# Ledger of designs, part 21: miniprotein binders against Protein EXORDIUM-like 6 (EXL6)

Target 1, 305 residues: Protein EXORDIUM-like 6 (EXL6), of Arabidopsis thaliana (Mouse-ear cress) (q9m8t8)
Amino acid sequence: REPPSQIPNGTLDLSLLWYGQFTPTQKERVHDFIESLNFDAKEGLDPKVSAWWKVVESYQERFEVKDIYRQKKSNRTVAPRIKVKVVRSYVDEKMKYGKELTMGNGEKLVETAIGNMSKVVPVVLLSAQVRAHGVGFCDGTCQHNALAKIKGQKEPRRYIMVSNPEVECPGECAWPFHTADKGPRGMTYQPASGEVGADALVIQLATGLADLATNPDLTKSLFKSETTPYNDDVKKNHESSSMYIVDPATKCTRVFGSGAFPGFTGRIRVDPITGGAFNSHGINHLKFLIPSIWDPKTKSCWTPM
Below, E stands for the ipSAE of ESMFold2; O stands for the ipSAE of OpenDDE; V2 stands for 0.75 times the mean of E and O plus 0.25 times the DockQ between their complexes.

## First folded at step 11 (miniprotein)

Design z7 (from y1 with K52Y; at its last look DockQ between E and O 0.87; V2 from the best seeds 0.77)
Fold by ESMFold2, look of step 11:
Order: sequence, then structure tokens, then C-alpha cells
Structure z7 (fold): chain B 305 residues (1-305), chain A 97 residues (1-97)
Amino acid sequence: as target 1 above (305 residues)
Amino acid sequence: SPEELKLEELKEEIYFLEIMIKYLEELVREAEELGDPELIKFAERALEFLEYLIKELEEALKELKKGDPEVEEAKEKLEELKKRIEELRKKLEELKE
């Protein structure tokens, strides 16, 4: 009678670099969203941001259910519980590398976000002042989950980069808070925070975190140290030929609720006081619109509602 | 109270439904004015979703306690929205002819 396997428990340590000028609302919104991932209150309105995060945490289990029954061992590995924590927040309002970034300057920002910390995920947030096209934004891509080669380190580092899209490409990367520039323009809504950029940053960050945490090789690397990350092709090409889905939140871009189709978010809610669109509840009764997660077993997006 | 929380969630979904209906009423007028078949296709898919959603909301409201004035108010609102959905269906079928 084998006892249950020990549930792995880890911390996803984020080092934030705020590049350019951000409003207090933008900074608070991102921090409140991150805190909401860890906040598992039994009370309050559903659906919860933390319930969405549990789907992310359990993604490997959902994908591998059939393999568990074929496993010869009696011991089962359970999905980790992942606490997301901001361990550093650095602000560069003066924009050391200017507002027109290159790939090289983008990598320097990742190095800055890492600093002297060996076990962090650098998260670079670019303000609306920054023209991020040179680092790959607004060309079919609204957030990055990618690898960077860092001087003085043998292994490349996984990073997340998000960009406030309200100036450069709102029609591509701020829908449904801005009219889409391609395809059906569809319904638009107010951002629950009152700022298009703040809520777009949350969608991008949520997408990047979910893609990071669902990647089996990357998750192993972050929590168990110094393993070669899963392939880094994810932001250059959404397509895959294998049964394994890489970047399952990116795969569900613009899907926010059940019944979604191009131009329509799917089933969501609207706050009658603020007019804000949302599909989840976080800390302090805050409301967030967060992305869906591709479910390869159903060949469809798992939606928050 | 679990029922109070459930009612609040339903009221937010009813408001979403109302906003979708308003949008669709405008979209159907635009489709008629322009003769744009892509707007008609979009409206059809959206209306099918509204017809599905309103049935689910009606059933969810039935599970709440009768006699609660806020529950009854929500049911009355939903009946109003149901009539608007039915009118949208009629108008959309005329356009597809």
C-alpha cells in the first residue's frame, strides 16, 4: 500500500522591470492580479482568478491522464501548487535604452530584471511610450514567453515580456477593450480598471504566466534548477505538429468565455456600476478579464466561465 | 449567503445579456442598411448564443427562492430581454430572405 506521492510545492519568483512611465493604476492592477493567483478564499463570487490558476497548475495532469493508468508504478505524481511571488520590482522611468527597442536592448532589459538573482523569472513590462515592434510585438504577437542568452550563464533564461499596446497596436493587442483591426470588429467593452493599458497588460501577463507554468520542461527547470528549457520556438510560430500543445493560453487568444468566436468574447460578465468586462474575481473584490487555456483532450479552449 | 452571491453573479450575466442585445439590435439595423452579409452571419451566431444563454439564466433563477423581490425582479428583466431576442430573431430571418 504505497502512500500518496508528496505533492510538489513551489514558488514562481518574478522579478519585474517596469520600463518607461506607468500609471499607478497600471502598476496596482498587475500586482493585484498576481496576488489574486494565490488568493484561494472560499467566500466571494465565482469564478475566481485562483481557480483559473489551479487549471494552469494541473495542466500536466489533465494532459497525461491516460498515461497514469498505463504507469507500472503504484506511486502517482500530482501537479504542483505554484505560489507566484514578486521578489523584486525595478523601475526605469528614464528608459536607459530609449523608447525604440532592438532585440539587443530587449535582452539587456532581461539581464537587468535578473540582476544578481539566479532563480527568478524576469518579467519586462514596457510602457505605452515604448515602440516594441523591434522586439517582436504587434506582428502577430502581444506577449513573449521566450529564451534569452545571458552573459556569464551557461543556460539560457526564460523570460516574459509584455507591452502596453494602447498606442502602438491597440487593435491587435487590446481587444476587447479596443476595436479589432483585423477580422470581425465585434463587441468591445470598458476595461474594469478604467484603463485600456492596465487590463491589456493583465491579459498579456496572465497569458505569459500560464504558458510558462504549463510548459513541462520549463516548469521543471524553474523549480528543480538548471535543466535545458523546452523549445524556444513558441513566440515565432504558434503552430505545432505534435500532440503536445506549447503555449496553451496563447493558443486561445481572444477567447474569454464559452461560446466564443471571432469578434465575440464568449460568455463573460459586465459590472453594471463600472461597465467593465470581466470573467473572474480576485482580491479585494476586483474583477479581471483573463485568457482561456487550450485543452488538448477536448480540442477546445477551457474557459473561465 | 450562497443564494445572495449566486443572484449577484446572475445579475451581472443578465446585464451582459442586455448589452449584447443592444449591440445586436444596432448590428441588425446596420446589416439592413448596408446589405452586408458578413454582419448577418455574425448576428446569426451571436443570436444563437443569446437564445442559449437566456434559457440557462431562466433555469438558474428558478433554483433561487421564490418570493425574494430581487429574484422576481431579475425574472421580470429576463422576460423583457426574451421578448427583445424574439424580435431580433424575426428581423434577422427577414434579412436572410
Scores: ipSAE 0.773, ipTM 0.910, lowest interface PAE 0.8, mean pLDDT 81
Fold by OpenDDE base, look of step 11:
Structure z7 (fold): chain B 305 residues (1-305), chain A 97 residues (1-97)
Amino acid sequence: as target 1 above (305 residues)
Amino acid sequence: SPEELKLEELKEEIYFLEIMIKYLEELVREAEELGDPELIKFAERALEFLEYLIKELEEALKELKKGDPEVEEAKEKLEELKKRIEELRKKLEELKE
């Protein structure tokens, strides 16, 4: 198959399941963040959420895109864009499976998020009232990028599950908007949105999205064109490369700016009016605090600032 | 204007710096009271970063229009913060003795 003249852009169609009660601010913040990923405003304040997402996109350039161009004997490498959009949203305020989730129930939530859509990425958001310990949260993490076996489907589906840690484990997952439970107390800041749960949730979602989008398995889904030369053998070779790392955002947990160390976020900004901490700007100059991403070339966490 | 935006960004960083200094001042006090060497080490590391950041901010401010009242105010604020950093360094040195 002749490689396409242009590298096709990928699309992540997200299906959101809101499990539990969420505030309007929380919902808005999540939507605003997602919309900010592809908001490439030329003008405005830096750093930008979209620039952060470009780093995520660059992972494909390093591996898959390079191989595509190599096939054309071209030395030019252009990273494909990954467009992210919400295509479906479900709300379960009654929490069908209760407040205490089991792994089994978690999988059912993923199934619910997928519904009858074969190409969506399910994103399950758990509200603060949910006890998510049963699904593996509040033990060092409050987000999962994982594969779930879905009933009736042969292949497992990749999903993102995130939890609002505001009530259950703010000390683990809401830093720096809450004091840390482990290690140094650390610096704490106000959330830019005004709600700890909202900004903490965005951090988890951002982590999950970055980890998902950089996963080699996603390449198959991103290149939807039958004409796109995808060589499975190339994937195997790249997986063995020291340049490829799984879950680059998770690897940089609690790093938000340059110079970060345990208890210190690194170089970030604080709005002098609101006291809100942030390191990036999204749509309409909304201020976000987003995680860093591992750079396999430099072997360090890339930070917005 | 681009310059105004830059100044606004710098103000946000200066405010961050101020918050961090306040935090360190508290930590140093705590370290003094408890005699916790780990707190001292943490404070030292943070202080090094602050010293770096203040230099960066000073240089950035120099690139802005001289004589602008807001720029001058920012410079004055940085000078104040610089003094506080120096005091922190002195205290940390005393704690190490």
Scores: ipSAE 0.711, ipTM 0.887, lowest interface PAE 0.6, mean pLDDT 88
ESMFold2 (binder alone), look of step 11: mean pLDDT 86; pTM 0.838

Design z8 (from y1 with E38Y; at its last look DockQ between E and O 0.84; V2 from the best seeds 0.76)
Fold by OpenDDE base, look of step 11:
Parts: structure tokens; sequence; C-alpha cells
Structure z8 (fold): chain B 305 residues (1-305), chain A 97 residues (1-97)
């Protein structure tokens, strides 16, 4: 099969499951953030969430584009874009499985998020009232990008699970909007949205999305065309490449700007009116604080600022 | 205007700088009281960052229209913050002795 002249754009269709009670601000903030990923406004304030997402997209360029170049002996191709959209949203305010989740229940939530849709990426959001320790949260992380075995499916499905840490472990997962539990107290700021849980949730979601979108396994799902230049043999070779790293956003946890070190976010901005901390702009100039992404070329965390 | 937007960005960074300085001032006080070498080291690292940032902001402000009241206000604020940074540096040096 002749590789295409350019790598086709991929699409991440997200199916959201809201488990527990969420505030309108939390829901809006998540939706606004997701919409901001592909909002490529030419004009406006920098840095942009979309620019951050372009860095995520560039991971595909590093591997897949290179392979295309090798196959076609082409010197140039357009980097693939990853369009992200919410295609489904479920709300379980009653919390069918209770407030204390087990791993087994977590998997069921993923199943619920998938429903009958074979190509969606399930995103399970846990509210602040949920005790998420049982699913591995509040132990250094409040998000998972992982594979779950789904009943009736032969292949495991990749999912994102995120937790609002506002109540259960704000000191672990809500920094810099809450004092850190470990290490230096660190600088703390106001959330740009006005709600700690909302902005903390976005950080977790952003981390999960970036990690998922940079995962080589996603390539199989992104290319829907039969003409996909994807070669399994090539994938194996690239996995061994120093240029690939798993979970690049997780690797840069708590780095939000240049010059970051434990207890210090790095160079960010603070709205003098609201006191909200941010390092990027989304749709309608909404201000977001988003995580950094590991750059395998520079072997450092790429920051919006 | 692009210039106005730039000024707004700089104001946001200046405010960040101010918050960080306030934080460091507290840390330095704590370090003095507790004699915690870790806090001192942390403060030093943070201070180095601030010193670099303030220079960048100063240069950025110089590129904006001279005589603009808002620009001048920002410059004045930055000068104030610069003084506070200098004082922090002095205090940290004293703590190291």
Amino acid sequence: as target 1 above (305 residues)
Amino acid sequence: SPEELKLEELKEEIYFLEIMIKYLEELVREAEELGDPYLIKFAERALEFLEKLIKELEEALKELKKGDPEVEEAKEKLEELKKRIEELRKKLEELKE
C-alpha cells in the first residue's frame, strides 16, 4: 500500500462519564478545556492551549511521519492533527457503585463510559465526593491512562480516569491551588476558574489526554483508513527508540513553566484581577493552567511559558 | 492593539513576580527563625529565577511606548519589586554567614 502523501488527521472521540456530583463550573471548565485543544485562533493571547496540544500531536510526527518519509523517500509531510471532541456524556450523580470505588468498580465505570461505542475513548471523571484511593488515586497521582479489559471485547480498551482531588487529597493533586503535602509547602495560587476542583480536574484531564494521545497504541485507533501507513513492524522498532517516552505529561508532573523546581511552578502568569494562575489561553481567551510535556529531543519538560 | 496586549501580559507576569516575592519574604523569615538550610537553598534558587525574570521584564517594558502612563506605572512597580529582591538577596547572604 502506497503511503499517503500526508498523514491523515486523527480524531479522539471522547465519551465522558461524570461519576458523582459536579458543579456547573467543573463541567464547563472541562468542556471548555477540551474545546480549546483544537481552537487554533491566529489572533489572541499567547500561550495557547492549542499550541500545547500541537506539542502532543508532534509525537506522532516524530514516529509516524518519519516512517512515512522512509517509505516514500519524501522530505516533507504535514504533521497529523488530533481532533478531540466529546461525542457522549453520561452522568451518574447517584453513584451506582458507591463513593468508595474498587478496581473492579472502576472497570465497570469504564464499561459504562464505552457503552456500545467501539471507537470512543472513555473518560471517567470522579467527583470530589468519591473516594478514589481504591482505584489507585491519591497516591502520587489522580489520573490514569490505562488499558481495561472490557467484558465481551477481545482487546483491552484504553481509557482515562481522573479524580477531583479537592476533598480527598488536595495536597497531592491540587497543587498549586492547594498547599502540597509533601516536600516544600510551595507557592500556591488561586484557580483561574475560581474553583480549586475545576482547575485541578483540568490538570488531571490534560495529563491523561496528553499521555493517551502520545501513546503508540493510539496510532492504530487514529487511522481509520485502510490506507493507513501504519506498520506494526515499524512500531516495534520505534518503541525502542530513545525518542519515544511513555506518559510524557506525567513525567512532567508539577512543572507548569520554565525554571520549575519542587515547590515552584516555574514561570506562569497570574491575573491581577482574579488572582488566578495560568499558563495558557483557550477558547474565548479563557485562562488555563496546564501541565508540561516531556520533549524527548531536548530531554526536558516543554512548558507553555 | 498588540502593544496593549503585550502590556497586559507583562502586568500578569509582574503580578506573578510580586506574589513570588511575597512568598519568598515569608520563607526567608521562616528560614531565619528556624535556621533551616533547606529553606535557604530553596530561597536562593527562587531568587535567582526572580532576578532573571525581572531583567527580562525590564527589557520587555523598554520596548513599549515611552511615556505611556500604564507602561510607566508598570516600570515603577517593577522597580519596587527589584528593590525587594535586592533586600531578599541581602538577607539570604546574611543568613549564610
Scores: ipSAE 0.721, ipTM 0.893, lowest interface PAE 0.6, mean pLDDT 88
Fold by ESMFold2, look of step 11:
Structure z8 (fold): chain B 305 residues (1-305), chain A 97 residues (1-97)
Amino acid sequence: as target 1 above (305 residues)
Amino acid sequence: SPEELKLEELKEEIYFLEIMIKYLEELVREAEELGDPYLIKFAERALEFLEKLIKELEEALKELKKGDPEVEEAKEKLEELKKRIEELRKKLEELKE
């Protein structure tokens, strides 16, 4: 199996493509969330977005990851930080490739987000105007953390694609801010930002960033959560996601706090002034609802609270 | 102060608990009217969580200074919610029969 690589130079450089029309709140929420990842203040209320990001950073020095890949021990007592930086923000309100995504024009969006930058992670943010079913959204998938073939390049490029789901599939991709389409409908809550689309985008982006940072080369065998019989081959596409954790935040989809079960977020907080649901604090006293991350040591989802 | 920050966090958790209780009270009424066994199962799991959470919140409030009006208000709120949880448990057990 290919060992996981650390993020080069300790920086994760994002190139954002805003495809379609977004409200000021949607743009501000995403930027504030990204800035909150780097914000390690000592004061203020816990849990913090930066503490959640430290869990992601800890994968660089996790014993379970190093044991799987036979990596050498390091002298570090704390995993190195991963600074997240927006190095480009491109806005296409005219939607050059249309509102109906296919695999083909989806790849063109990734190419546009890359531009001529060889070391960025392209992040494509799709507005509510975009119908993304043709690239797999709203059919079991609410964000992409994947590879794209780029014309003129030998190697595929890693990307994150997220969609504002409030029009196309709020019941699949905006829970708990909208009732669920399938399974237990469960309790719903108000978004802390006041906009379903803004807070849903943050959940999807947080999931994609965590999955990318913990598995930057997109290996299919990041780590195992349990011992497995020999009858499964991790490289033959017969693997079960429950036996091989490759996307630790996606593995914990719809888990937002301890004690979660289908239809129930788990332990979270609600702001008594605004009614907004959250499980973490960012910059400027902002409150965010962010996903959990699979912890291979405890064999359960690490939850913000 | 550390005490003020702790109390603020507890108030946000108490409000979460109150919202959950209101939802569960409506769910149990719906389960009774419809006779839906899936609603009863969901209510049982949720109630079990609420019973555990309220005990944790009670213990956390005991560590705060007595006589603080905000602490006493939070304790009173939690006692009201505790009674509602107990009533929900009773109602749910009757429905499972």
Scores: ipSAE 0.759, ipTM 0.907, lowest interface PAE 0.7, mean pLDDT 81
ESMFold2 (binder alone), look of step 11: mean pLDDT 85; pTM 0.838

Design z9 (from y1 with E38W K52R; at its last look DockQ between E and O 0.84; V2 from the best seeds 0.77)
Fold by ESMFold2, look of step 11:
Structure z9 (fold): chain B 305 residues (1-305), chain A 97 residues (1-97)
Amino acid sequence: as target 1 above (305 residues)
Amino acid sequence: SPEELKLEELKEEIYFLEIMIKYLEELVREAEELGDPWLIKFAERALEFLERLIKELEEALKELKKGDPEVEEAKEKLEELKKRIEELRKKLEELKE
């Protein structure tokens, strides 16, 4: 009993490790943002966080329409839907390895986040007072998408490490919620959540998730159903959306809307009641400021607004 | 209603515009003090964006229900901002000399 046609579905299972102290707002914003990837904001509230995620999903446009819908042969491909689930949250408020992480201790946190779960993506969130050495934070970004060797596994595992940049480098990674520390001194705005660290964490996590989900190395692990057609050769031989640029969200740092240039966010909105800046709507009438995504076809940043 | 949501959206964009104008007014003052050509170029790019955005918002407001007090209030606010943009343009042209 196999359905004759369906849109391909993938699942991105996240295991979160909260290293250090986080406020309730910081934890809630991250979880609410993740849920907003899966579920549409109320009709009429646009742009939507879920629509932004569909752009990310479109980079996985690898399934031939013929294979899915059993129709006459077509060169057109279709993007899957990728549901993002938090399957575990681990909290280490005591900071087992202290505030100064070596690369080795950072990788031990990744191993802890993985545990024995062979199909999760570990996400290590570092509180504002934690410094992770060798990761490259505060040199363009405060998210780290990398591979780690896992003791019991032959193949390395991809992970995301995100820093709350509120203390260490707010001018690089918390802008526009903090004045910029290099280049043009840009406009600043209030975070919609009321906490710079909460909304800055969302920007960094969104960047890392988009870079991870567009990475072809993860395509096989995202889609495992034998009833869903998968054609790895499509990304090599079809000109439909198979062009991949490494870390497309990182390529669009500081771009939040159309017309952006260094020091200027581009077109966004500000809530006149709360003062919060945003460019997208999530669940529960929440408002988020999320990064843009490099579009290799237009050779420009795709912006929410 | 759809019209209420559209008006709320426009109010949010008008407030963004007001914040940009306030920032740009401060930036132009800073450019005068420092004589920094980079700040002048930044201000020019930002002002061009504001000039385009305010025209879009003006047209969008005209499509909303006539006589609605909140729509008229938004139009009045936008006209105030338009005058501030025109003043910024004049000041910026003086600095380019």
Scores: ipSAE 0.826, ipTM 0.935, lowest interface PAE 0.5, mean pLDDT 84
Fold by OpenDDE base, look of step 12:
Structure z9 (fold): chain B 305 residues (1-305), chain A 97 residues (1-97)
Amino acid sequence: as target 1 above (305 residues)
Amino acid sequence: SPEELKLEELKEEIYFLEIMIKYLEELVREAEELGDPWLIKFAERALEFLERLIKELEEALKELKKGDPEVEEAKEKLEELKKRIEELRKKLEELKE
């Protein structure tokens, strides 16, 4: 198939599963954050969540644009945009699989999030009341970006699973809104939303989304067109390249601004009225604290500030 | 106005600076009590960061309208914080001896 004449924009259609009880603030915060990803207002306060997402999008340029460039000898390298939309939101307040999750139940949650939709990215959100040790949380990880084999589907589906760490492991997964339990206790701040669980959840979601969107395996699913500009051969070459980094947001965990080191977030801002810590602005000038992203060119974590 | 927005931004950074100074003061006290060389090194790194940041903020405030009461208040706050940083530097130097 002839490569497309132009680089198409990608779309991430998210299907959210809210497992457990969530506060209105938690739900709103997640939705507001997601909407902020593609909010490119020219007029607004800097830094922006959308600018952060543009860095995520730039990873696609490394994979797909390079391929197109090679094929068409075009000197123009334009990174495709990745539009993120919530297309489904399902709430299970009753927690049909219980509060204590097993690996088997975790897979079922992913299946539930997918439902009958073939082209969605399932995002499973676990409430604070859920105990998710059984699926690997609070043991060196605070979010999952992984592949699940789904019954009836030939190819595994990539999913994001995040938890509200407010109760189960705040010292590991809620920093800097809670004292760290490993290493230096570090600086602690108030969450911009007023809820530790909400802002911590957003950090994990942001990490998961960034890691997912930068994963070359997702490329085929990102584009609505049947004609994907992605070449598998190029993928292999990029994987072997020093420019390819798996999970760039996870790699930059606990880095929120320039000058970060263990126990120190780096340069961020704090609202003097609310005491809320943030490093970016979203829709309606909402303040967010979002993770950094590894830049393979500079071999450092890129930060909004 | 753009100037008002800039001032607000600077206030947010000044407040961050203040929080970090408070943390560093605690860290230095802990380092003094425990005699942990790692804590001392950590504190030094943090202090260097603060010294750079405060300088940047001072320069940024100079670009704003002179005589504005809010700007002057921010400058005064920075001067206060600068004194605290200087005291921390002295304490850390004493701990290295």
Scores: ipSAE 0.744, ipTM 0.903, lowest interface PAE 0.5, mean pLDDT 88
ESMFold2 (binder alone), look of step 11: mean pLDDT 85; pTM 0.837
OpenDDE base, look of step 11: ipSAE 0.724; ipTM 0.895
ESMFold2, look of step 12: ipSAE 0.748; ipTM 0.901
ESMFold2 (binder alone), look of step 12: mean pLDDT 86; pTM 0.838

## First folded at step 12 (miniprotein)

Design k1 (from z9 with E8Y E9Q; at its last look DockQ between E and O 0.93; V2 from the best seeds 0.80)
Fold by ESMFold2, look of step 12:
Structure k1 (fold): chain B 305 residues (1-305), chain A 97 residues (1-97)
Amino acid sequence: as target 1 above (305 residues)
Amino acid sequence: SPEELKLYQLKEEIYFLEIMIKYLEELVREAEELGDPWLIKFAERALEFLERLIKELEEALKELKKGDPEVEEAKEKLEELKKRIEELRKKLEELKE
């Protein structure tokens, strides 16, 4: 008879552009985090990075997203899986556009990350050598999840841009691994990787990935199928705001655990050997500090612990 | 083993608690010197959180094997931290007077 309703499964294919010089730790940390999203070993340590990603995947079951996909009414909706895969890594250690980026050069970096690939999400990672003020960093923004107009393309492309903040704006974008420039006086911790920049990049990337994967405007490109077509008319005429949220991880900036308040991360753990702060485990028992995700039903941040 | 894993993770939370207590001890000293209402309010929220967390950790340790030297050491550490929290509460109440 009729099967349960299913939002289509998908793959999030990332094309990484490493702009500037990165340490091996920074590169490994980012790759290990991405791999940890897909790592579902039953015997892995809790809280898991993959369990956090399953919360992100579950947002595809929200009424607003479900209505967009013209899902049949069903009590048994199955959450989709979103496999995250790096399909290209491009390295520009020489920094073609220099250390001082502008909006125009930022768009060219996105074009470079896309290359000749028609179906990827470009991810631009800026090294500590780069001054990213000109593309909007360090003025309330620590990562971008945005649209860019691309030369020769009719539709704009969604991209993620992150910047290692350890030199330019550590007090704005590397808390809790650095004291904050703005807001309440709060305590700080050591990064689990041993490098402020590496763990800050993971927080930024995790935020951008979660915001991208939960964005209903993008789900068409991730989950398009002839059997479950995207319905633009529902989105055009949708008036409910309580079940529709933009950028749920960005909305929980600086919230890392239950009981968080300004200046306090919330409940987390600290490794007694390394001193590193974390709230989740990935592949190879690696420890990560990752952001919380806004839950529109509870009107609060869902926290890893 | 499951008990060894639970003790390992409890030690990570106990260390988090210790770090928070150290920070709060310095914050309360600073609040005493400056009289800053924000520091007092922040300290109150943080201390309330620590008071709840330490109770959770005490209960979790009670479920582990009595007489195990590593479990007993963790219990002793938690009792030390509990006394520091109690002293912080005392000092903070004096500042609010």
Scores: ipSAE 0.783, ipTM 0.915, lowest interface PAE 0.7, mean pLDDT 82
Fold by OpenDDE base, look of step 12:
Structure k1 (fold): chain B 305 residues (1-305), chain A 97 residues (1-97)
Amino acid sequence: as target 1 above (305 residues)
Amino acid sequence: SPEELKLYQLKEEIYFLEIMIKYLEELVREAEELGDPWLIKFAERALEFLERLIKELEEALKELKKGDPEVEEAKEKLEELKKRIEELRKKLEELKE
């Protein structure tokens, strides 16, 4: 079959599991952020969340998908778009597995998020009521982008797990909306949404999504058309290259603008009315604070501002 | 209007600048009290950032319509903040001695 003339856009179909009680603001904020990823309106305020996502998408250029390679020959290197959609939202307010999560329970949550859907990316959101030390949170990590072995499936599934850090470790995972507990206390700001948990959750989700979408393993799944053979050999070469960095958003943790250093977010904006800190705009001019992404070419964190 | 929007965004950055200056003022006070060299270095780096930012904002405001009351207000605010930054510089220099 002749290769398609255009690189097909990838799709990330997200299945959300809300584990615990979430506020309407938290839920809305997450949904609004996700919708903002592909919202490329010509009319709007800069910087844009969608511009940030375009940087994430640009990582696909590093992966010699035959179709990308073909475009390189034509000097038209257009990175494929990654459309992100919520295809399922499941709420477990009763917290079936309790408030104290174990690794085993964590895996079950991932399974629950997947359900019977074979192509979805499970996103597990843990409420402030959940204690997630047992799954590795609040020990140097605020989100998980990892592989889980799912019963009945041969291949492990990539998942994102994020927590609301308001109660368990705000000093670690809610900065800059809370004083940091390690290193310099740093500057603190008000969340743009008015809720620390909502904006902190979005930062973690954004980090997880960026890391997931730039992962070479996922590229195979995102662009799996029977017609576009992913060259595994190229993947190995890229992994060995100095240009390949795993988890580029995690690498730029706590960098939100240019000039950032420990304790300082970098150049951002603050809404004079709400006091909310932000560095990007989403749908309906919503203001977001989103993480930076490592640029291997410049060897620096790319920031919206 | 595009100009109004630009001014609005500049106001958001000016407000950020103000918040950062307030924080730095507190940091400098703490540095004075504790004599912590790390705090001093941190403050210096922050101050350099602020000095660059304020210049950029001043230049941006010059590109807007002269005589606009809101633009003039923003300029006045920047002048106030500039004075605060200068005072911080002075204090930090004294701490290095």
Scores: ipSAE 0.731, ipTM 0.900, lowest interface PAE 0.6, mean pLDDT 88
ESMFold2 (binder alone), look of step 12: mean pLDDT 86; pTM 0.841

